# VH-VL binders against q0atu2, part 181

Target 1, 119 residues: q0atu2
Amino acid sequence: MLDKKARIRTSREYRNVFEKGKRLSGRFLIIYYVENALDNNRFGFITNKKIGMAVIRNRIKRQLRAIVREYQGQVKNKHDIVLVARAGIGKSSFEGMEKDYIAIMKKAGLFARNANKID
Below, E stands for the ipSAE of ESMFold2; O stands for the ipSAE of OpenDDE; V2 stands for 0.75 times the mean of E and O plus 0.25 times the DockQ between their complexes.

## First folded at step 9 (VH-VL)

Design s62 (framework fv_ivicentamab_arm2)
Fold by ESMFold2-Fast, scan of step 9:
Structure s62 (fold): chain C 119 residues (1-119), chain A 119 residues (1-119), chain B 110 residues (1-110)
Amino acid sequence: as target 1 above (119 residues)
Amino acid sequence: EVQLVESGGGLVQPGGSLRLSCAASGFTLSSYAMNWVRQAPGKGLEWVSIIYEGGYTDYASWAKGRFTISRDNSKNTLYLQMNSLRAEDTAVYYCARGSDYEPYYFDLWGQGTLVTVSS
Amino acid sequence: AYDMTQSPSTLSASVGDRVTITCQASQSIDEWLAWYQQKPGKAPKLLIHKASSLESGVPSRFKGSGSGTEFTLTISSLQPDDFATYYCQQYDSYSYPELTFGGGTKVEIK
């Protein structure tokens, strides 16, 4: 689970990331990201109805949080990052989502590691 | 002010190789995703390749295995190494800067350099 | 699979005319579309991104609209500087790394 301080909470905070942040899209995920004035990173997660029913959306959201938590130590500090799941994510494996996340974060220059995991 | 200048184009025989250069001035190349886009004489625009801010690369399916995008941050210069050239590779090659907000649309273009592949 | 089709391929117009160019995507690209202007012998210049967001320094007579599969670029009162070829470009994540341009629309003097 991500700590509460590492989560984007309010609609105003999400709007700030969408309007002022950079966008980078992958196979299953889109990230929006912007530097913040805090001492830590914050993450937001969006799964919309195009993905499927609530059970599927909730599963995807949990899996994305688990992936983000696993790799949070590699993320450059002081960023607000929102992950938006694309419609096709419902048919992805956990490993597929993880691979896409790593690729996007490396492309964005947000990971300290330089290894390329792109297909 | 802010500009991109391509060079290295010319006449080359089928099966030959060329390396194109794109010199950036007025901004730091490594802070942006950089692209190559080509245009055959009298034809439309065709995307070739991208190098992301983080240094990772992607290619159009027809370019993969023959073309390599790279950059030299110390020289603030982008490159495209083109191997196994074919007549259908004849085009003006533009380097283009991905927007600061999204790498996939291009807010700054060079003047282009003509590559002619002919016997 | 993602094709971008522009129409018309060529149009003739006079200064002061309202010009409309259409771009069709083979599948929905939401709002992830840019418009470029290219004059003979010159590099393209970005006019609009995210279907409707006008770039700094681009005259307000240029307007982009649309979402999903149908997009329009409108020039409300054509000026001499506007005779050029116009290209749409999709940048939806489903089509990446196959970023796709439309075939272009040449706006020429009547």
Scores: ipSAE 0.486, ipTM 0.841, lowest interface PAE 2.2, mean pLDDT 89

Design s63 (framework fv_ivicentamab_arm2)
Fold by ESMFold2-Fast, scan of step 9:
Structure s63 (fold): chain C 119 residues (1-119), chain A 119 residues (1-119), chain B 110 residues (1-110)
Amino acid sequence: as target 1 above (119 residues)
Amino acid sequence: EVQLVESGGGLVQPGGSLRLSCAASGFTLSSYAMNWVRQAPGKGLEWVSIIYEGGYTDYASWAKGRFTISRDNSKNTLYLQMNSLRAEDTAVYYCARGSDYEPYYFDLWGQGTLVTVSS
Amino acid sequence: AYDMTQSPSTLSASVGDRVTITCQASQSIDYWLAWYQQKPGKAPKLLIHKASSLESGVPSRFKGSGSGTEFTLTISSLQPDDFATYYCQQYDSYSYPELTFGGGTKVEIK
């Protein structure tokens, strides 16, 4: 589970990321991201009605939080990152979402280079 | 003033290789996604390749295996290495900066460098 | 990658005319579309992103509209500087290795 300090909580905080942040799209996910003035990363999650019913949206949110938590140690510190699920995410496997997340984070330069090495 | 200046174009024989350079001034190119876009004489624009802020790359399907995009951060310069050149590769090659908001539309362009592939 | 079809390929107009250029995507791209202007012998210049968002310094006579599969660029009162070729470009990132441009529309003097 993500710690409270690692979550974007308020509408104003989400708006800040959308207004000032960079956007990068993948197959199933879009991220918006901006540097923060904190000593930690914060994550937000958005699923809209295009994905499906509440049961599906809640499953997707749980799976995305699990993916984010698993890769927390690889993310460069001091960022607010919002993950927005695209309409097609409901058809994706867990592994498909995970691969898309990794690809987007690497493209954005948000993964620490050395965290991926098997040295 | 922010600028992109391409160089390295010229006449090359089919099957040959050529490396294009794009010198950036007034900004740090490693902080942006950078692109190559080409235009055959009298024809439209065609996207070639992108290098993302994180250093990962993508290519047009026809460019994969023949073209390599790279950057040298110490020289603030973008490169396109072109191998196995064909007559159909004859074009003006532009380097183009992805927007700070997102990498896939281009807010700054160089003046282009002409590559002619002919026997 | 999405096919982008631009029409007309060429149009003739006079200064002061209202000009409309159309861009059609082979499948929905929501509003992830940019418009560029290219003058002879020059690099393209960004006019509009996100279908309708005018870039800083671009005259207000340029307007982008549309969503889904059909988009338009309108010039409300054509000026001498507006004789150029215009390109649309999709950036929906559905098949994220590919970005595609329309074939271009040349706006020439009548």
Scores: ipSAE 0.327, ipTM 0.802, lowest interface PAE 3.5, mean pLDDT 88

Design s64 (framework fv_ivicentamab_arm2)
Fold by ESMFold2-Fast, scan of step 9:
Structure s64 (fold): chain C 119 residues (1-119), chain A 119 residues (1-119), chain B 110 residues (1-110)
Amino acid sequence: as target 1 above (119 residues)
Amino acid sequence: EVQLVESGGGLVQPGGSLRLSCAASGFTLSSYAMNWVRQAPGKGLEWVSIIYEGGYTDYASWAKGRFTISRDNSKNTLYLQMNSLRAEDTAVYYCARGSDYEPYYFDLWGQGTLVTVSS
Amino acid sequence: AYDMTQSPSTLSASVGDRVTITCQASQSIESWLAWYQQKPGKAPKLLIHKASSLESGVPSRFKGSGSGTEFTLTISSLQPDDFATYYCQQYDSYSYPELTFGGGTKVEIK
């Protein structure tokens, strides 16, 4: 689980990311992201009903939080980032979600170290 | 003033190779996602490739394995290496900047450079 | 990749007319659609993003509307400078990776 300080919690904070931030889509995920003034990263997670039943949505949310936590050390500080799960995510594997997250964060330039760079 | 200027177009025989350049002025290329979009004579627009701010790349399915997008930050220049050229690749090639909000729509375009693939 | 269908392919109108161009996506793209104007011999110019958000410096006579699968670009009082081809472009792409443009609508001033 992510520390409380690392979570976007209020509707106002989510609105700020959606209105001021950049959007980037992956295969299973969309991220919205904006630089903040806090010197720490905050993450938000959105799973909508198009994904499936509550049990599936809760599993996806839990898995995304685990992925974000695992790679938190690679993320450039000072960002608010909201992950929105696409409808098709419910049929993806954990590895599939993880690969998509890494790809989209690399695309966004949000990884300070490109740990999975292929050269 | 922000500008993109393409160069490197010309006449190439089928099976040949060509490298296009796109010089940016008034802004830093590495701070944006950059795209190539082409337009065959008298036809519509067709997306070719993107290099994201973080350096990751994506390609149209028909471009994979033949075209390579890259950039040189020291020269503030974007490139498109085109190999195994076909008559169907004849087009004006535009360099296009992804919006600061969203990399997938284009707020700045170069004038284009014509590539003709013919015997 | 989502297919984008634009209609009409060609439209003739007089200065002062209201013209409407339609763009249809093969699947819902929510509001992730841009409109471009391309004048003869020139590069395209962004007019609208997110279906209805007008770009700075674009005249207010241009209006984008719609969501889901059906979108329109309306020019409320056509000017001579509006002779051009207009393109819609989706940028929602649900699967890797292709951005797609509509086929274009050529607006000819009578």
Scores: ipSAE 0.306, ipTM 0.795, lowest interface PAE 3.5, mean pLDDT 88

Design s65 (framework fv_ivicentamab_arm2)
Fold by ESMFold2-Fast, scan of step 9:
Structure s65 (fold): chain C 119 residues (1-119), chain A 119 residues (1-119), chain B 110 residues (1-110)
Amino acid sequence: as target 1 above (119 residues)
Amino acid sequence: EVQLVESGGGLVQPGGSLRLSCAASGFTLSSYAMNWVRQAPGKGLEWVSIIYEGGYTDYASWAKGRFTISRDNSKNTLYLQMNSLRAEDTAVYYCARGSDYEPYYFDLWGQGTLVTVSS
Amino acid sequence: AYDMTQSPSTLSASVGDRVTITCQASQDIDSWLAWYQQKPGKAPKLLIHKASSLESGVPSRFKGSGSGTEFTLTISSLQPDDFATYYCQQYDSYSYPELTFGGGTKVEIK
């Protein structure tokens, strides 16, 4: 759902976010984030086996990409952001995941303050 | 029961070094963001440093280059290495656990250890 | 870092009184504020997070309110156990952790 240029694609790029970035935990999501030298934002997504079967993990990953795409215009430019789903995310509603994402991004300072008005 | 116990405080001369320890019991320290917070005698609270669950660290601007936060997961212990100590570093140093939902407010505190920097 | 100003710095009160402590942020911090209680010689204890969310085990007489730049902690009927120093703390991190505490408000017996 996200354009190729908006995706973190390589293991090297993921390692850079984990090694240089900060971590902020939400209720259902954890983000690791770092500024990049590019003219755009890039997103990575990690769903682990603790969430459930492959069908559940794939659904969660698609829903997270949809949320990220919906709000990508609110994200401050030049960041690499990795979203890691917590074990409990499988029992969350779509709305619950969306609200958690907004809260984390706002707390991390990655959203414009006006993002609250979109709720 | 969950508990944090600080140790390593004492009297040290200006320019000296000291390492504080914080032993965690009843929980796994590496699963949380951990913080150091200090309080000068008769004064208020001042945040010093954080180590995130992922191992990433951050510091108050005045602490950068002099203080280093670290942890030993095998010993379930948090450390603060303090170098180039100054009289104004005299304080009770608290080990504080960041909440799992938000690393930046503190739901568990140790009893503190007094560091006195004097000639 | 955002400056946090608490008032009053000292407050004398009697058991049963309604006590109000104010915390002002130099910039809009939305609702990202915690309140702590500290008794003499002891570590701080978390009372409230996100401006108004009471921690488990904290008596209902404690109430946090406010948003933006002005916040209050109210103790509706002061008890002997409540004589302590209270601190607000902002945790509205925009680029990195920008954690600052208020100067504290000492609630003393009179």
Scores: ipSAE 0.033, ipTM 0.557, lowest interface PAE 3.5, mean pLDDT 86

Design s66 (framework fv_ivicentamab_arm2; at its last look DockQ between E and O 0.11; V2 from the best seeds 0.00; counts 0 for: pae E 3.5 > 2, placed apart)
Fold by OpenDDE, look of step 10:
Structure s66 (fold): chain C 119 residues (1-119), chain A 119 residues (1-119), chain B 110 residues (1-110)
Amino acid sequence: as target 1 above (119 residues)
Amino acid sequence: EVQLVESGGGLVQPGGSLRLSCAASGFTLSSYAMNWVRQAPGKGLEWVSIIYEGGYTDYASWAKGRFTISRDNSKNTLYLQMNSLRAEDTAVYYCARGSDYEPYYFDLWGQGTLVTVSS
Amino acid sequence: AYDMTQSPSTLSASVGDRVTITCQASQSIDSYLAWYQQKPGKAPKLLIHKASSLESGVPSRFKGSGSGTEFTLTISSLQPDDFATYYCQQYDSYSYPELTFGGGTKVEIK
């Protein structure tokens, strides 16, 4: 799983991203992102009852964390990024989620120039 | 004051090419998603293309292959290269800024530039 | 692609009237809908985003509502300045994304 220092953990941290960050909407994901004053990136994950039962929400959260970990080294530094699962994500494949994440991150310009695992 | 000013419209023959420009002032164009939207005379609005903050581009299905959106950050200017123009491409072409919060809400528009495709 | 059906195409009304415009999506777009106002010879103006959020400076007589596939724009009391064409817009498409506008509703004086 993600290192503790790479996670958004407090309500205040989440609020900061939502209030000051930009939003991009994908098919299955919404990302909120904002620059931080740290030397590392932090990721947050939001799932709500709209995407399904607790078992589904937990599965989705695990999948999103796996995706973020896979591409973490290719993301520009000094950003707080919150991933919000959309209602339809429960019916999506892992590959679909990954594709959506990559697309959104490209749109946001959050991948480093030397990123080599990007579709 | 923030504003967008389109230019480059005019009369072209079918099969011809034209490049539209959209000069932004009062804000940094590259910090926003920028769009082209057109409107045929007496008709509705039709989205053409978007360039996101990260430089990623998307197009309407009908625009693929004929239209190219780009920007010059040094000139704070948005462009639309149009090739193989057809009579049905006749329209007022607007550049529109995606909002800071959400790139898909167009909160700023230019005055538009008329493109007429006719023999 | 998402299809947007806007109705009616034309609406005749008088000052003071309550006006309702409807936008229907071919599939659920959650709340990802915007409303624009356009006057002749002018660029469109954003009125409402996220289905119900009023843009700054827009009079409170404008109200957006709905979610999923059914959306409405309501003008509680039509003013002379409100005669214009209104468009809804969705942006929920992912693959080969289409930012689709409705066909428009012309609100004209009765």
Scores: ipSAE 0.586, ipTM 0.890, lowest interface PAE 0.8, mean pLDDT 92
Fold by ESMFold2, look of step 10:
Structure s66 (fold): chain C 119 residues (1-119), chain A 119 residues (1-119), chain B 110 residues (1-110)
Amino acid sequence: as target 1 above (119 residues)
Amino acid sequence: EVQLVESGGGLVQPGGSLRLSCAASGFTLSSYAMNWVRQAPGKGLEWVSIIYEGGYTDYASWAKGRFTISRDNSKNTLYLQMNSLRAEDTAVYYCARGSDYEPYYFDLWGQGTLVTVSS
Amino acid sequence: AYDMTQSPSTLSASVGDRVTITCQASQSIDSYLAWYQQKPGKAPKLLIHKASSLESGVPSRFKGSGSGTEFTLTISSLQPDDFATYYCQQYDSYSYPELTFGGGTKVEIK
């Protein structure tokens, strides 16, 4: 579970990332990211309505939170990052989501160089 | 009423350069991953390059360094700059739109434009 | 890199026939396979994505199946409009896309 200071919570915080941040698209995910003025990272999660019903979208969101938690220590600090799930993620495996997250975060340059799980 | 229309093909000598254009109508190019795919005369299909919604690009290994994909959002137009052309680059070049679900299969194609590389 | 082997390269059939086209991947691609139809002088048209998901507006006589390494496209009752070349395409790519197509299957009139 991400602690409270590592979560983007308000509409204003989300708008800031969407309006000021960079956008990078992957296979199942689109990320928006911007530097923040904190000492930590914050993450937000948005699911596409085309994924399916609310129970499915909530499962996807939970899986993405688990993936982010697994790799959060490897992410460069001082960023607000919003993960937007594409419709195709509803047909993906957990492993596929994880591979996509790793690939997109590497392309964004958001993984720290000395992280042991990055290769 | 959505369509893609390629142009800019023609006869070019080996070592020459050519820029292909792909005009999109009925949708916003930057909302989709856009691809180039080629087909040599009498042969099958070969993926060339992609530009993602956020502007990041990837290329087939043989195209990297010689071809550059780009777009102009104000003109809703995709481009392929081809340099150091060789006989094996002779093909019909298609622009292709990645799906709403995933960027890597193509639900809309243009008619293609023929590039012939010969003396 | 994934090699895609498509068979047969050509088949002859009559209107009303059931035809089956196969596509084999050198490694598992899960279900990340698309099927396209291409008529002479025309661009490919997407029929199926994710191995078995029929695109909107594609006739229900087209059926895709398979997962892992072996995939089929079946036309349950061939119509005059179905004489074309068919291509499979794998799209199991994450870090550096290597999107590869099969060699094609031409479906001809007997």
Scores: ipSAE 0.340, ipTM 0.810, lowest interface PAE 3.5, mean pLDDT 89
Fold by ESMFold2-Fast, scan of step 9:
Structure s66 (fold): chain C 119 residues (1-119), chain A 119 residues (1-119), chain B 110 residues (1-110)
Amino acid sequence: as target 1 above (119 residues)
Amino acid sequence: EVQLVESGGGLVQPGGSLRLSCAASGFTLSSYAMNWVRQAPGKGLEWVSIIYEGGYTDYASWAKGRFTISRDNSKNTLYLQMNSLRAEDTAVYYCARGSDYEPYYFDLWGQGTLVTVSS
Amino acid sequence: AYDMTQSPSTLSASVGDRVTITCQASQSIDSYLAWYQQKPGKAPKLLIHKASSLESGVPSRFKGSGSGTEFTLTISSLQPDDFATYYCQQYDSYSYPELTFGGGTKVEIK
């Protein structure tokens, strides 16, 4: 689980990221991201009905949280980041989602380590 | 004002190499994704390559292995190294800036530099 | 890669005309489409992003619409400065960003 301080919680906070942030799409994921003033990172997760049934969406959300948590130490501090799952994510493997996340974060310049080395 | 100025185009023989430069002024190049887009005489636009803010790169499938995009942040300059040139690479090459919001549409273009590949 | 088909390839029009250019994607790209204007001997200029969002400094007579696979660029009252070639561009990559442009529509004087 991500610490409560590391979670984007309110509609207002999500809207701030969408309105003021940058967007970067990958194969299975889209991120929206903006620098914050909090000295810590916060993450949000969105899975919509285009992905599939609730069971699939809940599994994807759990897997994305696990991926984000594993790589949390590599993320540059002071960012609000929202991950939006694309419609095709239900067909991906866990490894595929993980590799896409790493690639997107490196493209965005949000990984502090090994920017030119992908898993 | 913000502007991009390409240079390095010219006449080369098939199998030859050229390096194009794109000098940015009025903004910091490393804060944006930067692209190369080409246009054969009398033809349409064709995307070549991108270097993302984080330094990761992607290429059109036909450009992989022959073309290399890079930047020198200290000189605020973008490059395209073109190897193994073919007659069908004859085109005006534009550098183009990805928008601040999203890297995949281009809000600023250079004037272009003509590359002619012929014997 | 998504194929982008633009029609017509050439269009003759008079000042004051309403002109419509169509762009068709081979698969749904949601609203991730940009429109560019290119005058002879010049670089392209961004007019519209996300199908309908007009860029700063672009006259309001330009309007983008559509979503999914069918998109249009409309110029409500053609001006002399609007005679140019127009290109659509999709930017909804699936596996990786393989960006594709339409073939272009040349708007010329009748």
Scores: ipSAE 0.664, ipTM 0.875, lowest interface PAE 1.4, mean pLDDT 90
ESMFold2 (binder alone), look of step 10: mean pLDDT 92; pTM 0.941

Design s67 (framework fv_ivicentamab_arm2)
Fold by ESMFold2-Fast, scan of step 9:
Structure s67 (fold): chain C 119 residues (1-119), chain A 119 residues (1-119), chain B 110 residues (1-110)
Amino acid sequence: as target 1 above (119 residues)
Amino acid sequence: EVQLVESGGGLVQPGGSLRLSCAASGFTLSSYAMNWVRQAPGKGLEWVSIIYEGGYTDYASWAKGRFTISRDNSKNTLYLQMNSLRAEDTAVYYCARGSDYEPYYFDLWGQGTLVTVSS
Amino acid sequence: AYDMTQSPSTLSASVGDRVTITCQASQSVDTWLAWYQQKPGKAPKLLIHKASSLESGVPSRFKGSGSGTEFTLTISSLQPDDFATYYCQQYDSYSYPELTFGGGTKVEIK
């Protein structure tokens, strides 16, 4: 569901995020993130065999892309971000993954700051 | 030793403003999420606000628009700016450190500073 | 809404007693629950996180259990230092946090 330009595509690009980036763990997700020299954000997704069968891993990957796309406008520009699904994610709901994504992005300082206001 | 020391409490009129400080020693504030929690005299604990490691902030629904959490990393100090104070804001205000694992439970607390809102 | 209800509000006990404090959430908080101890005039102290994980330096007589909506804190053999008010706190509401504490349970000398 994400534009091609918003995806991390090559092993070299993934390696850069892992080697130079920061790491934060959530309840179902781990993110690795680093500022890039581009004018846009790029996202990568990793679901490994510890999660479960291929059908489960593919479902989770699609759901994570949908979540990232939904909140794309909230993310600060110029970052490469890799989402790594934790083993327990196979038992989470879509809403559970969404909540975890929001929380970790806030903790990382990657969500654009909302003004503190009554609305 | 690690510790948090609050200051800035006192007597203020309804509608007034007050700024609380929380000085950290023995650890670096910017490496943790930091919280404010209050307790009205003879009552229970009530969460007020959080500032995450990355600088994002969240507030209890009743605190939005009136209270602002911030920190000064160079002074290793956390702040709570309180505006439009009401009698029901009378409480001991604690600064509290979010755990390394999860910013939403608190493994270190200051001694608290009393804020009294009265005419 | 995550309303947290503790019972009893006050409990009278003697040194050596087994004490059980309960905490009920208005909706499931899974295991995202912490317990704190507060002595008069002092700040709260964290005892347990994730419903059952004992904090370093907390005596083994403290035990947390439960999941979902029903939680307990048990003190297997009450000591003089344990007379205090105890609070549970949910942190399941974390993406747009509305962190809530129970009303507290005061454990006082019989």
Scores: ipSAE 0.485, ipTM 0.856, lowest interface PAE 2.3, mean pLDDT 91

Design s68 (framework fv_ivicentamab_arm2)
Fold by ESMFold2-Fast, scan of step 9:
Formats: sequence, C-alpha cells, structure tokens
Structure s68 (fold): chain C 119 residues (1-119), chain A 119 residues (1-119), chain B 110 residues (1-110)
Amino acid sequence: as target 1 above (119 residues)
Amino acid sequence: EVQLVESGGGLVQPGGSLRLSCAASGFTLSSYAMNWVRQAPGKGLEWVSIIYEGGYTDYASWAKGRFTISRDNSKNTLYLQMNSLRAEDTAVYYCARGYDYEPYYFDLWGQGTLVTVSS
Amino acid sequence: AYDMTQSPSTLSASVGDRVTITCQASQSIDSWLAWYQQKPGKAPKLLIHKASSLESGVPSRFKGSGSGTEFTLTISSLQPDDFATYYCQQYDSYSYPELTFGGGTKVEIK
C-alpha cells in the first residue's frame, strides 16, 4: 500500500504528467514521468478496460502498487510517475511485472542498475 | 551546432569483429537515449540497438549476443561492438538520437559509416 | 513487433501534384508513428512525430494523418526538393523492444 502523499490523485495532476513528462515503454508497462517541485515521489496507476474485466484490472492495479511500494526507496527523489498497464499485462505473472518495472525505471535513469527490494 | 559523426566502418571478413564510434558535439550524450540504425545497400531502415539515459540497453532480436552498445560519457562518444559478423550485416550504420521526451523516434542522425562484410 | 507495410513502394509524380503515401500497422499503435525523409546519399530527416505533429522547419505542404492501423503522409503540392524516399516508423510495439520501419516509398519526379 502506498502512503497518500506518494499517490497522484487528481485529474489535473495526471494531465500534467502526460503533457509535460517523458514516456518510456516496457513489455507490460508504459511510464510517464516528470520532475516535481515537492520533496517526495508520487505515483499514479492506469488500467484501461481493454486489459480485461474489473476484477482483473483491480488485481493488476493492486500488484503494481505493491511493486512500486517495495522499490520506492530506490527511486530518484522528486518525480511524478504514472504507470499505464498495457493490454497483455493480464497474462503476466507478478514476477514478470516486477522485472518489467525495474527494467523501465533503470532505462529512465530513475533506478540504480543493482537496485534491491526494499523491505 | 548539434551533430553526430560516425567512424570505424570498413571491410571485414565473415566471423570477424568491428567497433563503430559516434562522436557527439553540441549536446551531452548521457542526457538522451542513443540508437544504432542500419541500412543495407538499396534496402530500408532497420533498428539495431538502444542505450537509454540510465544506461540500460536493448537490442533487435537478431542482434542479441553479437552486438553490444555502450557509451563513454567522459568522451561524449557512443559505440557499437559487432562480433561474429555475417554477409547480411553489410550496411550503412547510423547513430541516432532519441527525442528527449519520447526516446523512440529520432530527431538527430549522423551521416553513417559503411560496414562491408565480404563473402 | 508490429509489421509496418508502406504503399506504394515507388511512385512518379509531377511538380504541383498531390502525393499520398500509406502506412499500415499489423496491430493498433494509436498515434505512435513518425515519418522520415531520406534524400540520396544522406541520413534520414524527421518530418512528423505522433502521426500528425510537424517538425520545426518542415514545409507545411507535408501533412500526417491517421490513427490505429492506417496512416498517411500527404504532400499537397509536390516540389523538386521532395524527390526522396519516405519511411514510416512505429514506436509503440507490444512485442517490446523492437522498433520497426515501413519498407519505404521512393518518390520520383516524372
């Protein structure tokens, strides 16, 4: 579960990340990210109807939040980051999503190459 | 003025190795995703490899295990190490800069360097 | 990776003609498509990104349109300087990491 302060909550905040942020694609995920003026990272999550039924989308969203929470200590500070799930994510394992997340964050320069899970 | 200049192309025997260089001027390579794209004589464009801002790398499926992309930030230079070369690798090799906010299309290209793998 | 099919492979036209080049993706890529121009002996030059966004310094006679699987590049009044090969490129592939280009369209002045 992510702290309230670490979540992007408003449509205006999501729009800012999409309009001003950089975009990187992975196998199951797309991220949009932009530096913020805060002293904390904030994360947003988007799962669209083309992924599958609500129960599948809600499971994916919960799993992505868990992944982000576990690695949040490895993420470069002061960024707003939105994760968008791709259509194929519904058939991925938790480990597959985790590996894709780590790879994308390393590509963005937001994550150390040998980043470890934060307990 | 921003520019990319490739070097290191030439004639090589099948099974041989060759290292290409791409010198950047007017901008900092490490702030961008950098790519290699090739074009066989009389043929179309084919993406080879990318190194992302964070240093993570990806390759076309046919290039994996044979080609290695790297950069030296202190020299502001991009490299492509090519091993186990085949006649089918004969092409002009371009280095290309990914756009800052979406690194998957290319706003700056070098003039290319010809690699010929003899039969 | 998404296959990108361009048509025609070659076309001949007169100065002042309206020229249309089509690019078809094997699966939806939304609007994640770029167009490049390559003149003989030179590197490609970016013309358009995100299907329809014209790059600075590119003449307004060039227009990109389309979304999903069908895209077009239109030159509204062909000029001699437009003799070149044109390539589309998708940059939102499900089968990551592969970026794919269309086969190219050679535009020859009649």
Scores: ipSAE 0.317, ipTM 0.809, lowest interface PAE 3.4, mean pLDDT 88

